# VHH binders against G2/M phase-specific E3 ubiquitin-protein ligase (G2E3), part 33

Target 1, 328 residues: G2/M phase-specific E3 ubiquitin-protein ligase (G2E3), of Homo sapiens (Human) (q7l622r371to698)
Amino acid sequence: IWNSALDAFRNRNFNPSYAIEVAYVIENDNFGSEHPGSKQEFLSLLMQHLENSSLFEGSLSKNLSLNSQALKENLYYEAGKMLAISLVHGGPSPGFFSKTLFNCLVYGPENTQPILDDVSDFDVAQIIIRINTATTVADLKSIINECYNYLELIGCLRLITTLSDKYMLVKDILGYHVIQRVHTPFESFKQGLKTLGVLEKIQAYPEAFCSILCHKPESLSAKILSELFTVHTLPDVKALGFWNSYLQAVEDGKSTTTMEDILIFATGCSSIPPAGFKPTPSIECLHVDFPVGNKCNNCLAIPITNTYKEFQENMDFTIRNTLRLEKE
Below, E stands for the ipSAE of ESMFold2; O stands for the ipSAE of OpenDDE; V2 stands for 0.75 times the mean of E and O plus 0.25 times the DockQ between their complexes.

## First folded at step 20 (VHH; framework vhh_gefurulimab)

Design dd5 (from cc2 with S31D G54S; at its last fold request DockQ between E and O 0.53; V2 from the best seeds 0.72)
Fold by ESMFold2, fold request of step 25:
Structure dd5 (fold): chain B 328 residues (1-328), chain A 124 residues (1-124)
Amino acid sequence: as target 1 above (328 residues)
Amino acid sequence: EVQLVESGGGLVKPGGSLRLSCAASGFTFSDYAAAWFRQAPGKEREFVSAISRSGYTIYADSVKGRFTISRDNAKNSLYLQMNSLRAEDTAVYYCAASPDLPYDWLTPSEYDYWGQGTLVTVSS
């Protein structure tokens, strides 16, 4: 049953009805305990599909979207339920929540202040930017007049008497767009998270769950990546020296490649999982012109070159073009 | 330790162009909002431009249409392309950063980290 579900997820986009049925099996059956690898793979695919679904919006971190059809189909509730089940059954850290979404769940929407980066709608963001950047009352009033219909629609029209009134107006617009606009999706999602008492645990242990649920800026460094990869054979001292110099150059911004690009190339992941990688990442030196990333065993083969410049050029070229093709 | 280092300043004739750079180190630049401020002698430090973590750009009215802010998170760098330069653009330009754009992004005290500045002179 698990193999069939996994094949469907690998070959198709997110299917909420099918995911709901499989989550029900996980919740009420011990089958997953007999096949832990299949359960973990399903939960990983499920979290990826949720992050990239139409239920969420945002590029860096996710807030809930307003999707009327999804609300009618009860999909926000099911998303909350799926996430709760995944957490209880040892699924991967979702890691995609905005701090704003997290704070709404833990401290309540009334105790949460959204920020500009929570706004995915470019036109709304521009309105906020124009209002908050105004330096005179006259300019502020002109901007408000230009945006009158929008402000009237969302209930944020106000009398402007001083320039500092812009700050309350911006707070009102942010509050409407990020919080009030998605109130019904949020309550439905929250109800789903009550599954197995998960919402209560999140609220009881906010520090621990913030690190699990929220988009965490992973500070990958040259030292972290160097220590992550195990060297399995007698190393080519020159090639390993170039590797460490390359990592330092990437960290210093002297390369077009990022630390995240290197990790994705070798492992398929953009961050280090809390439980670590299986299998443990490794590095080897090959007599080839260009590096090879074997994501199945988390192995990075680095080239043996005559000069560091040649090493860096070959690393950057291969990683850049490999990741570009995978994104298409 | 956190460090911001500006470069690219110099002497340029009116109508000319310069590109300022700010190299960030000691932190993951992509986790920060960044801004440019400037200060002419005897004047208050004034806002020039900002860029949020997600890439929204903000410009003072005096530079809008002439200056372009950008960032390269892979290189931990912030840029300011300055075109159609005028004498009143003469100032020391400062790079600033904070985890999120502050609510009052025009006010220098709202930013956590600052560079030492690079001089831009528009004359001759």
Scores: ipSAE 0.739, ipTM 0.912, lowest interface PAE 1.0, mean pLDDT 83
Fold by OpenDDE, fold request of step 25:
Structure dd5 (fold): chain B 328 residues (1-328), chain A 124 residues (1-124)
Amino acid sequence: as target 1 above (328 residues)
Amino acid sequence: EVQLVESGGGLVKPGGSLRLSCAASGFTFSDYAAAWFRQAPGKEREFVSAISRSGYTIYADSVKGRFTISRDNAKNSLYLQMNSLRAEDTAVYYCAASPDLPYDWLTPSEYDYWGQGTLVTVSS
């Protein structure tokens, strides 16, 4: 997905303003047949890849990494561009930015103060912790001597005269490690985010974009999914009743299936994109034994069964198995 | 309403162990750094331990190797496992929370939310 996306987005004929079309090549098809894919699913996978890529670092929230090879290949720019395109074209909320990274984008690196959680390097974190927990000047000096080579390398050596100097030292170390060290990656990434004017929007509406970029989406509820999926055709009243009951059961933890699983099955996404779904998600009732998810049109076909038990079993079975196979 | 409620305090003999708990409510605990402080009679409140959002742990030298701080975000809870307790560990222990770990992690004023405290008495 990543390589394909890179190739596509780097193509001279690529226009980020145009609709994205996704097609999958059928494996083992000697004819090279393609079938339409879900754009939002593609973008979801792309964002997931980006989050877990070597371009970012961190356990919970992510900061930019320093990767020389990635810099040579201009991947930070591409990542920014991809993210911008995803946001505009109906991709999921990334939600993995650290507050520090976000603040750097909105307010500038010079106005941003990193914290300990921004440090993914355990050894560096320990140095910071040791410095911060020093209780005497002598202890502080001892710690500085122990990590002398590191501090010298990063240019953070300073004269210690009072214990309070430890705060400035920590600030300097954090500033270097989190911000200054990744200056070049940041500038490239920022340039990529200018695609389609996304960076400008982030800067203009920081509160809204903070929720999108720095926070994982809220958990889906039965109410949210019930309202999200609309019924357009003549409904089977009984089946719709079962559907609602099923959503409630899932919310209550009475099923191994999650709300996210249901959404993925129907749309290819585990969360509602900030731009919404296109087309609007829909439910249809079919005289089939098992549900059918169409990720391309965001349509969930639910089975018409005689009993709720059968309905739930068939839903759980199909959703679970489908998602399992897709993860393999 | 934001609340931090400590529990688990009590009387213990020197060398004994206690596990303190802090239950958070009224705010998203997972978005906060958390810490334990203690205040002995006639003394100032002092830093014991802190845990960052990502799980970095910080300890005062006096408790290092004996105490373990941990958190369960799903339960909105903070814990302090105290082993090898000493008489000098006798104090009221307070749970505290801050949106992030400040540069000054040891100063109480850097933390926004506080519990009412739980008494730990170490005596023979």
Scores: ipSAE 0.833, ipTM 0.945, lowest interface PAE 0.5, mean pLDDT 94
ESMFold2, look of step 20: ipSAE 0.724; ipTM 0.908
ESMFold2 (binder alone), look of step 20: mean pLDDT 85; pTM 0.861
OpenDDE, look of step 20: ipSAE 0.808; ipTM 0.932
ESMFold2, look of step 21: ipSAE 0.736; ipTM 0.912
ESMFold2 (binder alone), look of step 21: mean pLDDT 84; pTM 0.858
OpenDDE, look of step 21: ipSAE 0.803; ipTM 0.933
ESMFold2, fold request of step 25: ipSAE 0.726, 0.712; ipTM 0.911, 0.909
ESMFold2 (binder alone), fold request of step 25: mean pLDDT 86, 86, 86; pTM 0.875, 0.876, 0.876
OpenDDE, fold request of step 25: ipSAE 0.830, 0.827; ipTM 0.943, 0.942

## First folded at step 21 (VHH; framework vhh_gefurulimab)

Design ctl (from dd5 with Y56S I58S Y103S W105S; at its last look DockQ between E and O 0.01; V2 from the best seeds 0.00; counts 0 for: pae O 18.4 > 2, framework grips, placed apart)
Fold by OpenDDE, look of step 21:
Structure ctl (fold): chain B 328 residues (1-328), chain A 124 residues (1-124)
Amino acid sequence: as target 1 above (328 residues)
Amino acid sequence: EVQLVESGGGLVKPGGSLRLSCAASGFTFSDYAAAWFRQAPGKEREFVSAISRSGSTSYADSVKGRFTISRDNAKNSLYLQMNSLRAEDTAVYYCAASPDLPSDSLTPSEYDYWGQGTLVTVSS
């Protein structure tokens, strides 16, 4: 997904304003058959890859990393561009930006104060903690001596005369590690985000974009999914009843299936994109034994069964197995 | 094949001690940061302790002063000495390893390798 995306987006003929079309090629198909793919699924996978890539560091909230090879390959720019394109074309909320990264984008690095939580490097974090928890000047000096080489390397050595100097030292270390160290990656990433005017919008509407970039989406509920999927055909009343009961059961933890699993099965996404789904998600009742998810049209075909138990079993079985196979 | 195998779990009374071990195979443990996580019934997996490649250690507040993490690079092993055990320490304990240096805020997804876990039950 990543390499294909890179190749596509780097193509001179690529226009980020145009609709994104996704097709899957079946391996070993002598006919070269292509199947249409889901755009939102593609973008979801792309964002997931980006989040877990070496371009970012941290756990739940992430900052940009410093990767020389990635920088040489201009991947930070590409990442920014991808993110911008994803947001505009119906991709998921990334939700993995640290507040510090976000603030750097909106208010500038010079106006951003990083915190200890921004430090993913264990050793650096420990150094900062030790410095910050020093209780005497002698202790502080001892710690500085122990990490002398590091402090010298990053240009944070200073004369210690009072214990309060530890605060300036910590500030300097955080500033270097979180902001100055990744200056070049940040500038490249920021340039990528200018694609389709996304950076400008982020800066103009920081509150709205903070929720998208820095927070994971809220948990899906039975109510949300019930309202999200609309019925297009003459519904089977019994089947729809089972559907609603099933959603409630899933919400109540009475199923091994999650709400996210259901959404992924139907749309290829684990969350509702900020731009919404296109087409709008729909439910149809079919005389089939097992549900069918069509990610390309966001349609969930539910089975018509005689009993709820059978309905639930078939739903759980199909959704779980389908998702499992897709992860392999 | 890369593998982490935990051992040393069991039933212990409150105030008791256990020592968990994690044996790594298929990779050089000294090149990795390592951590212990635990998961109690009905709860999410949580960070317990970490040790960097250089030997720097970190602990969750809940176990600080009671637990000690250590490594033996020659034996390709990770250890967790658990003292003054409490009922709330009851959980499956997992060993994890990552080429990246961990922090106290690390999530399970940041670790590349995991053990199968060992159950620790603290009960009177």
Scores: ipSAE 0.000, ipTM 0.206, lowest interface PAE 18.4, mean pLDDT 90
Fold by ESMFold2, look of step 21:
Structure ctl (fold): chain B 328 residues (1-328), chain A 124 residues (1-124)
Amino acid sequence: as target 1 above (328 residues)
Amino acid sequence: EVQLVESGGGLVKPGGSLRLSCAASGFTFSDYAAAWFRQAPGKEREFVSAISRSGSTSYADSVKGRFTISRDNAKNSLYLQMNSLRAEDTAVYYCAASPDLPSDSLTPSEYDYWGQGTLVTVSS
């Protein structure tokens, strides 16, 4: 049966019912322990299929999707069960959960706050970004009026009296989209994960299982940031050279500034969205003494300085203190 | 709880002006000496200006004639009017207070209470 299931995967004739049946065989039979190579290959293909299935959404780290047909066919429960069986039988680390999904499993959805990175729906992400970037109560009210029907539909419409009300509004939208929207799939998945006591073990040893279940995002690199920003203004070769040297210095740990800090300074985001940025990030070499980040346009103005040391000092100073004060 | 909160920082072109404010709470501000300090890129926190309880003022040589410190004890507020700003004035500016210091108290360690700072950037 094992060889037949593996042949189906290899021929891309995968069937969820087939995977469920094979998982039952693994749970109730010692067959896999006598054929360990076939078991490991099957479990590896199974985890890959789950990661890429319609049950999960996201490009790098995954949250559960709302798939009405899959819910009707009880596939969320079976996915949780398959994952539990795979973990008990020495299957590969899945490594695709978002931290939000993991925290929901361990601490409960009521105690978990999703973040913008959990949102793969472009339109919802744009609504959140617009609300977050409002600078006046009037701007915020205008944005809310444009999104009124959506906010009413999801139960997040609220009275706005101060600009800081935007933070609770964003929290509510994230909570609906990431957690409340998929509550039934989540509970079904969670029940499947109770198989063989696996959920209880995940909850008892959260750090160990976080390293197994959760996606570890790739660190931003000097190459990635250098390629991300397009030159928008007439370039200064010296300043661009200093910029590239600065990115290398940050990558090498020669500054307390991180790649993430630079990205937040220029764009407001700590990671590159899978769909990319709108507007496209750009870099300007301007006759300014200190860098300027324009998060609305994803534009970074870098200083033109006589020495690299001056360049680095002005970059580090402005980025670090801008981000520190924004967190206050 | 004692708090000092700075405001009024921002981006300004050389030759421009800014007015910094520091709101004091949790103590009787009139009983305190107050000062502005700043920390520029790559440098230690340095003295800018101080004002005693009695209103005596002092200024760092680099800011004399350009900056004016003042206080409003009724509003528990300290101010720094910054005129003719230069690129070297770019820094995080901090409000500080301590009981009954003379206006010539120039070192940060003499001040008991500090704000979180406000960023002033002077660039073209």
Scores: ipSAE 0.000, ipTM 0.503, lowest interface PAE 10.6, mean pLDDT 81
ESMFold2 (binder alone), look of step 21: mean pLDDT 82; pTM 0.836

Design ee1 (from dd5 with S30D; at its last look DockQ between E and O 0.67; V2 from the best seeds 0.72)
Fold by ESMFold2, look of step 21:
Structure ee1 (fold): chain B 328 residues (1-328), chain A 124 residues (1-124)
Amino acid sequence: as target 1 above (328 residues)
Amino acid sequence: EVQLVESGGGLVKPGGSLRLSCAASGFTFDDYAAAWFRQAPGKEREFVSAISRSGYTIYADSVKGRFTISRDNAKNSLYLQMNSLRAEDTAVYYCAASPDLPYDWLTPSEYDYWGQGTLVTVSS
């Protein structure tokens, strides 16, 4: 079951039944214990699928969507459960929550004020923009008249006496669209997050979980990757020197390869899990022409070459082509 | 240290075009909303345009249809394409940034970071 579900994820043929069963196996840690690298790869793929699923909306960071079929199929609950299981079992930082979604979970929806970037519906965003950019009461009243039916539908109509009335109207529209519209999905998702006591931990330690759950720019550096991989075999000083020079060249933009590409090549993950990798990533030097990434063991084999130029060319070629094949 | 540096200003005849640039450094630009303001001599600084983190664009009525704001996060740069320039567009143009687009995005004091400005002069 495990191998079948993982193969489906790798081929981008998501199967909810397999994902749910594998998450349950991971919760019990019966089949994943002897293959920790595969467990982390599965959890990484699972978080990727959740982020891109119809349960979430947004381009940079995600809020919940209103999907009636998903709600009927209890998928919001299952998503919360899968996330909770992933966090307990050392999965990668999900890293896709909006701050608004996070604040709703920690401080409650009633204590959270959404912002324009929380709105993924272009037409709703334009209504908010037009209202909040108005500079005269006459223009504001004209805009409200143009969107009267929408404002009536969501219960946000109000009398306008001064220009500053626009600010409360904008807050009301944001509150409806981002919070009230998805109330039922949110409660279902929240119930799923209670799995293994995870929601309570998030609420008890909000600063730590904000760094894990909320969207952040990729922050991998040459120093971080250099320190991440340990040497567990007889080292080759020249090859390790080339490796560190390569990381610096990638950081400086001198290569087509990115830090994320290197991490995926070696581990199957696009980010470092909060609890770290299991097994600990390692690097070895081999008398081969091209590098090899063993994602099951988080091992990176680098080539022993005569020149740095040869080293970089072989690294770039292999990493780029391997990741291209995996994406297709 | 956070820095915003404008460029691309100059002298342009009415009806002409200019493209302003603002280079950002010392922070991850794609985590910020950004805006352009302008200040003519003897006047207060006024809103021109803004772009939210997710890419929503906002324009003052006086420039709507003539100006286009854009950003290139890979280059940490903000742009303002100004077409059909008029004499009343003459001003020092400033770029500004904040972590989120302020609720009152028309008000300069709501923005955290500012550049030093670039002069645009529209005259024959």
Scores: ipSAE 0.708, ipTM 0.903, lowest interface PAE 1.1, mean pLDDT 84
Fold by OpenDDE, look of step 21:
Structure ee1 (fold): chain B 328 residues (1-328), chain A 124 residues (1-124)
Amino acid sequence: as target 1 above (328 residues)
Amino acid sequence: EVQLVESGGGLVKPGGSLRLSCAASGFTFDDYAAAWFRQAPGKEREFVSAISRSGYTIYADSVKGRFTISRDNAKNSLYLQMNSLRAEDTAVYYCAASPDLPYDWLTPSEYDYWGQGTLVTVSS
């Protein structure tokens, strides 16, 4: 997914404002037959890849990393561009930005104060913690001596005269490690985000974008999914009843299937994109034994069964197995 | 209303163990750094331990190796496991929380929310 995306986005003929088309190539097909794929699924996978890539660091939330190879390959720019394109073309909420990263984008690095949680390097974090916990000037000096080489390297050595100097030292270390160290990656990433004017919008509407970039999407509920999937054809009343019951059961934890699983099965996404789904998700009742998810049109075909038990079993079985196979 | 409520204090013999709990309400605890402070009779409130949102832990030298701070975001709770208790650990223990704590973790005034405290007495 990543390499394909890179190749596509780097293509000279690529226009980020044009519709994204996704096709899967069947490896064993001598005819090179292509099947249409889900755009939102593609973008979802792409965002997931970015989040877990070496371009970012952190446990809960992510900051930009410093990777020399990535810089050489201009991957930070590409990442920014990809993110911008994803947001505009109906990708999921990334939700993995640290507040610090977000603030740097909106308010500038010079106006951003990083915190200990922004430090993913355990050794650096421990140095900061030790400095912070010093209770005497002598202790502080001792700690500084122990980490002398590091402090010298990053240009944070200073004369310690009072215990309160530890705060300035911590501030300086955080400033360097979280912001200054990754200045070049940040600038490249920022340039990528300018694609389609996304950075400008982020800066213009920081509250809205903070929820998208810095927060994971809200948990899906039975109500949300029920409302999300519309019924367009004369529905089987019984089947629809089972569907609603099933959603409630899933919400109540009575199934091994999650709401996210259902959404992925139907749309390829684990969350509702900020731009919504296109086309609008729909439910169809079919005389089939097992549900069918069509990610390309966001359509969930539910089975018509005689009993709810059968319905639930078939739903759970199909959804879980399908998702398992897709992960392999 | 934002509230922190400590529990688990009591009388214990030297060398004994206690587990303190702090239950948060009125706010999302997982968005906050949290800490334990203690105040002995006639002494100033002092830092004991803190835990960041991501799980970095900080300990005073006096409790290092004996105390363990932890959090359960699902329960909106903070904990302090205290082992190998000493007479000098006798104090009222307070839970504290702050949404933003960049530099100074040891100063009480940096924390926005406080509990009422729970008494820990270590005596033979």
Scores: ipSAE 0.776, ipTM 0.921, lowest interface PAE 0.6, mean pLDDT 93
ESMFold2 (binder alone), look of step 21: mean pLDDT 83; pTM 0.848

Design ee2 (from dd5 with A34M; at its last look DockQ between E and O 0.71; V2 from the best seeds 0.73)
Fold by OpenDDE, look of step 21:
Structure ee2 (fold): chain B 328 residues (1-328), chain A 124 residues (1-124)
Amino acid sequence: as target 1 above (328 residues)
Amino acid sequence: EVQLVESGGGLVKPGGSLRLSCAASGFTFSDYAMAWFRQAPGKEREFVSAISRSGYTIYADSVKGRFTISRDNAKNSLYLQMNSLRAEDTAVYYCAASPDLPYDWLTPSEYDYWGQGTLVTVSS
């Protein structure tokens, strides 16, 4: 997905304002038959890939990493561009940005103060912790001597005269490690985000975008999914009743299936995109034994069964198995 | 209303162990750095340990290797496992919270929320 995306987005004929079309090529088909794929699924996978890529670092939230090879390949720019395109074309909320990264984008690196949590390197974090916890000037000097080479390398050596100097030292180390060190990656990434004017919008509406970029979406509820999926005309009343009951059961933890699983099964997304779904999600009642998810049209076909138990079992079985196979 | 409620204090013999708990409410616990402070009779409140949002742990030298700080965000709870307790560990232990881990982690004024404390007495 990543390589395909890169190739596509790097293509000279690529226009980020045009609709994204996704097609799957069946490897065993001698005829080269293409099947339409889900755009939002593609974008979801792409965002997930970015989050877990070497371009970012961190545990709970992510900052940009320093990767020389990635810089050489202009991947930070591409990542920014991909993210911008995803947001505009109905991708999911990334939600993995650190506040520091976000603040750098909105307010500038010069106006951003990183914190210890922004440091993913354990050794650097420990140095900072040791410096901060020093209780005497002698201790502080000893620590500085122990990490002398590192401090010298990053240009943070300073004369220690008072214990309070430890605060400035920590600030300097954080500033270098989190902000200055990744200046080039940041500028490239920022340039990519200018695609389709997304960076400007981020800067113009920081509160709205903070929720999208720095926070994972709210947990799905039975109510949310019930409202999200519209029912077409002449529904099977019994089946719809089972559907609602099933959602409630899932919410209550009575199923091994999650709300996210249901959404993925139907749409290819684990969360509702900020731009919403196109087309709008729908439910159909079909005389089938097992549910059918159509990610391309965001349609969930639910089975018509005689009992709720059968309904639930078939739903759980199909959703779990489908998702398992897709992960393989 | 923001509340931090400490528990688990009590009387213990030297070399013994205690586990302190702090139950948080009224704020988004996962968004805060958490810390333990202690105050012995006639002494100033002193830093014991802190844990960042991401899980970095910080310890005073006096408790390093003996105490372990941990958090459970699902339970909105902070913990302090205290092993190999000494007479000098006798104090009221306080839970504290800060939205951002400050540069100065050792200074009480850097923390916004405080519990009422729980008494730990180490005596033979």
Scores: ipSAE 0.796, ipTM 0.931, lowest interface PAE 0.6, mean pLDDT 93
Fold by ESMFold2, look of step 21:
Structure ee2 (fold): chain B 328 residues (1-328), chain A 124 residues (1-124)
Amino acid sequence: as target 1 above (328 residues)
Amino acid sequence: EVQLVESGGGLVKPGGSLRLSCAASGFTFSDYAMAWFRQAPGKEREFVSAISRSGYTIYADSVKGRFTISRDNAKNSLYLQMNSLRAEDTAVYYCAASPDLPYDWLTPSEYDYWGQGTLVTVSS
């Protein structure tokens, strides 16, 4: 079922309920503990799917969306549950929460002030910008009259007497759009996060969980990847030299391949998990034209080639094609 | 140490164009909202334009349609393209930064970091 679940995530025919059932089995089954490389790849794919799902909105960092069908299907609860299970089982740092979403979970929505960047709806953002940039009471009143129907709909319509009234109006619009609009999704997501006591831990240790939930892991470097993969057999010095040169070329932006692409190819994970990889990643040299990634063992087989150009072309071609097929 | 360095100021005729740049260092540029303010001789510093972390742009009414703010996070740089310049645009232009776009983004005291300014003179 493990390989089948991974294939379903990759080809996007996957039923969300099945992903949730498999995540529950991960917690209760020795299979994952006996094959930890596949578990970490699965959790990485699960978190990536969650981040890019219709349950979240935003460009740089995510807040919850209002998705009526997802509410009907209880998917916000299941998303919180999936996140909780992933955190307990050594999954990757999600890193995609807005500070606003995080503060709502830790300090409560009533104690959280949203900002303009929390708004992904361009038209709503423009209304906020027009109101808050007004410099006269007359201009503010004119803007409010133009936006009357919207302000009435969201319950933010007010009589304006001074220019400073715009600040309370903007706070009310932000509060509605980012917090009140998604109150039911938020409560459902919060309930899911109670799984295995995770929400309570997040609330108890906010600094640590802010780093995990709101910040993407530190960027991968040539040094980090070179040191990550151990060499336990007699290495081919030329091939290993080409490997190190390739890592440097990727770091310098001389390849379309990224450090994350290389890590995914070898391990199935886009970042180094906080708890580390199981098993420890390794590298070997093969007399073949193209590299092979064994994600179950976190093993990367690199080709022995006559020239660096041939090495780089074969690495780039295989990694891009493999990752493309995995996303289709 | 945090540093904002403006460049691109100069003398230009009415109707002309200038492009201002602000090079930033000492902080994670992509985590900051950025703004341009200006100060004419004998006047208070006034808001010109801002750009949020995610790219929302804000303009003072006096420059809307003539000025374009942009940022390049890879180069840690903020830009202001100034077209259709008028005598009233003559001022020292300042780059400013704040972790979040302040709630009162028109008020200079709400911004944490400032450049030393670049002079723009619009004169026939």
Scores: ipSAE 0.704, ipTM 0.906, lowest interface PAE 1.1, mean pLDDT 85
ESMFold2 (binder alone), look of step 21: mean pLDDT 86; pTM 0.878
ESMFold2, look of step 22: ipSAE 0.689; ipTM 0.898
ESMFold2 (binder alone), look of step 22: mean pLDDT 86; pTM 0.879
OpenDDE, look of step 22: ipSAE 0.793; ipTM 0.927

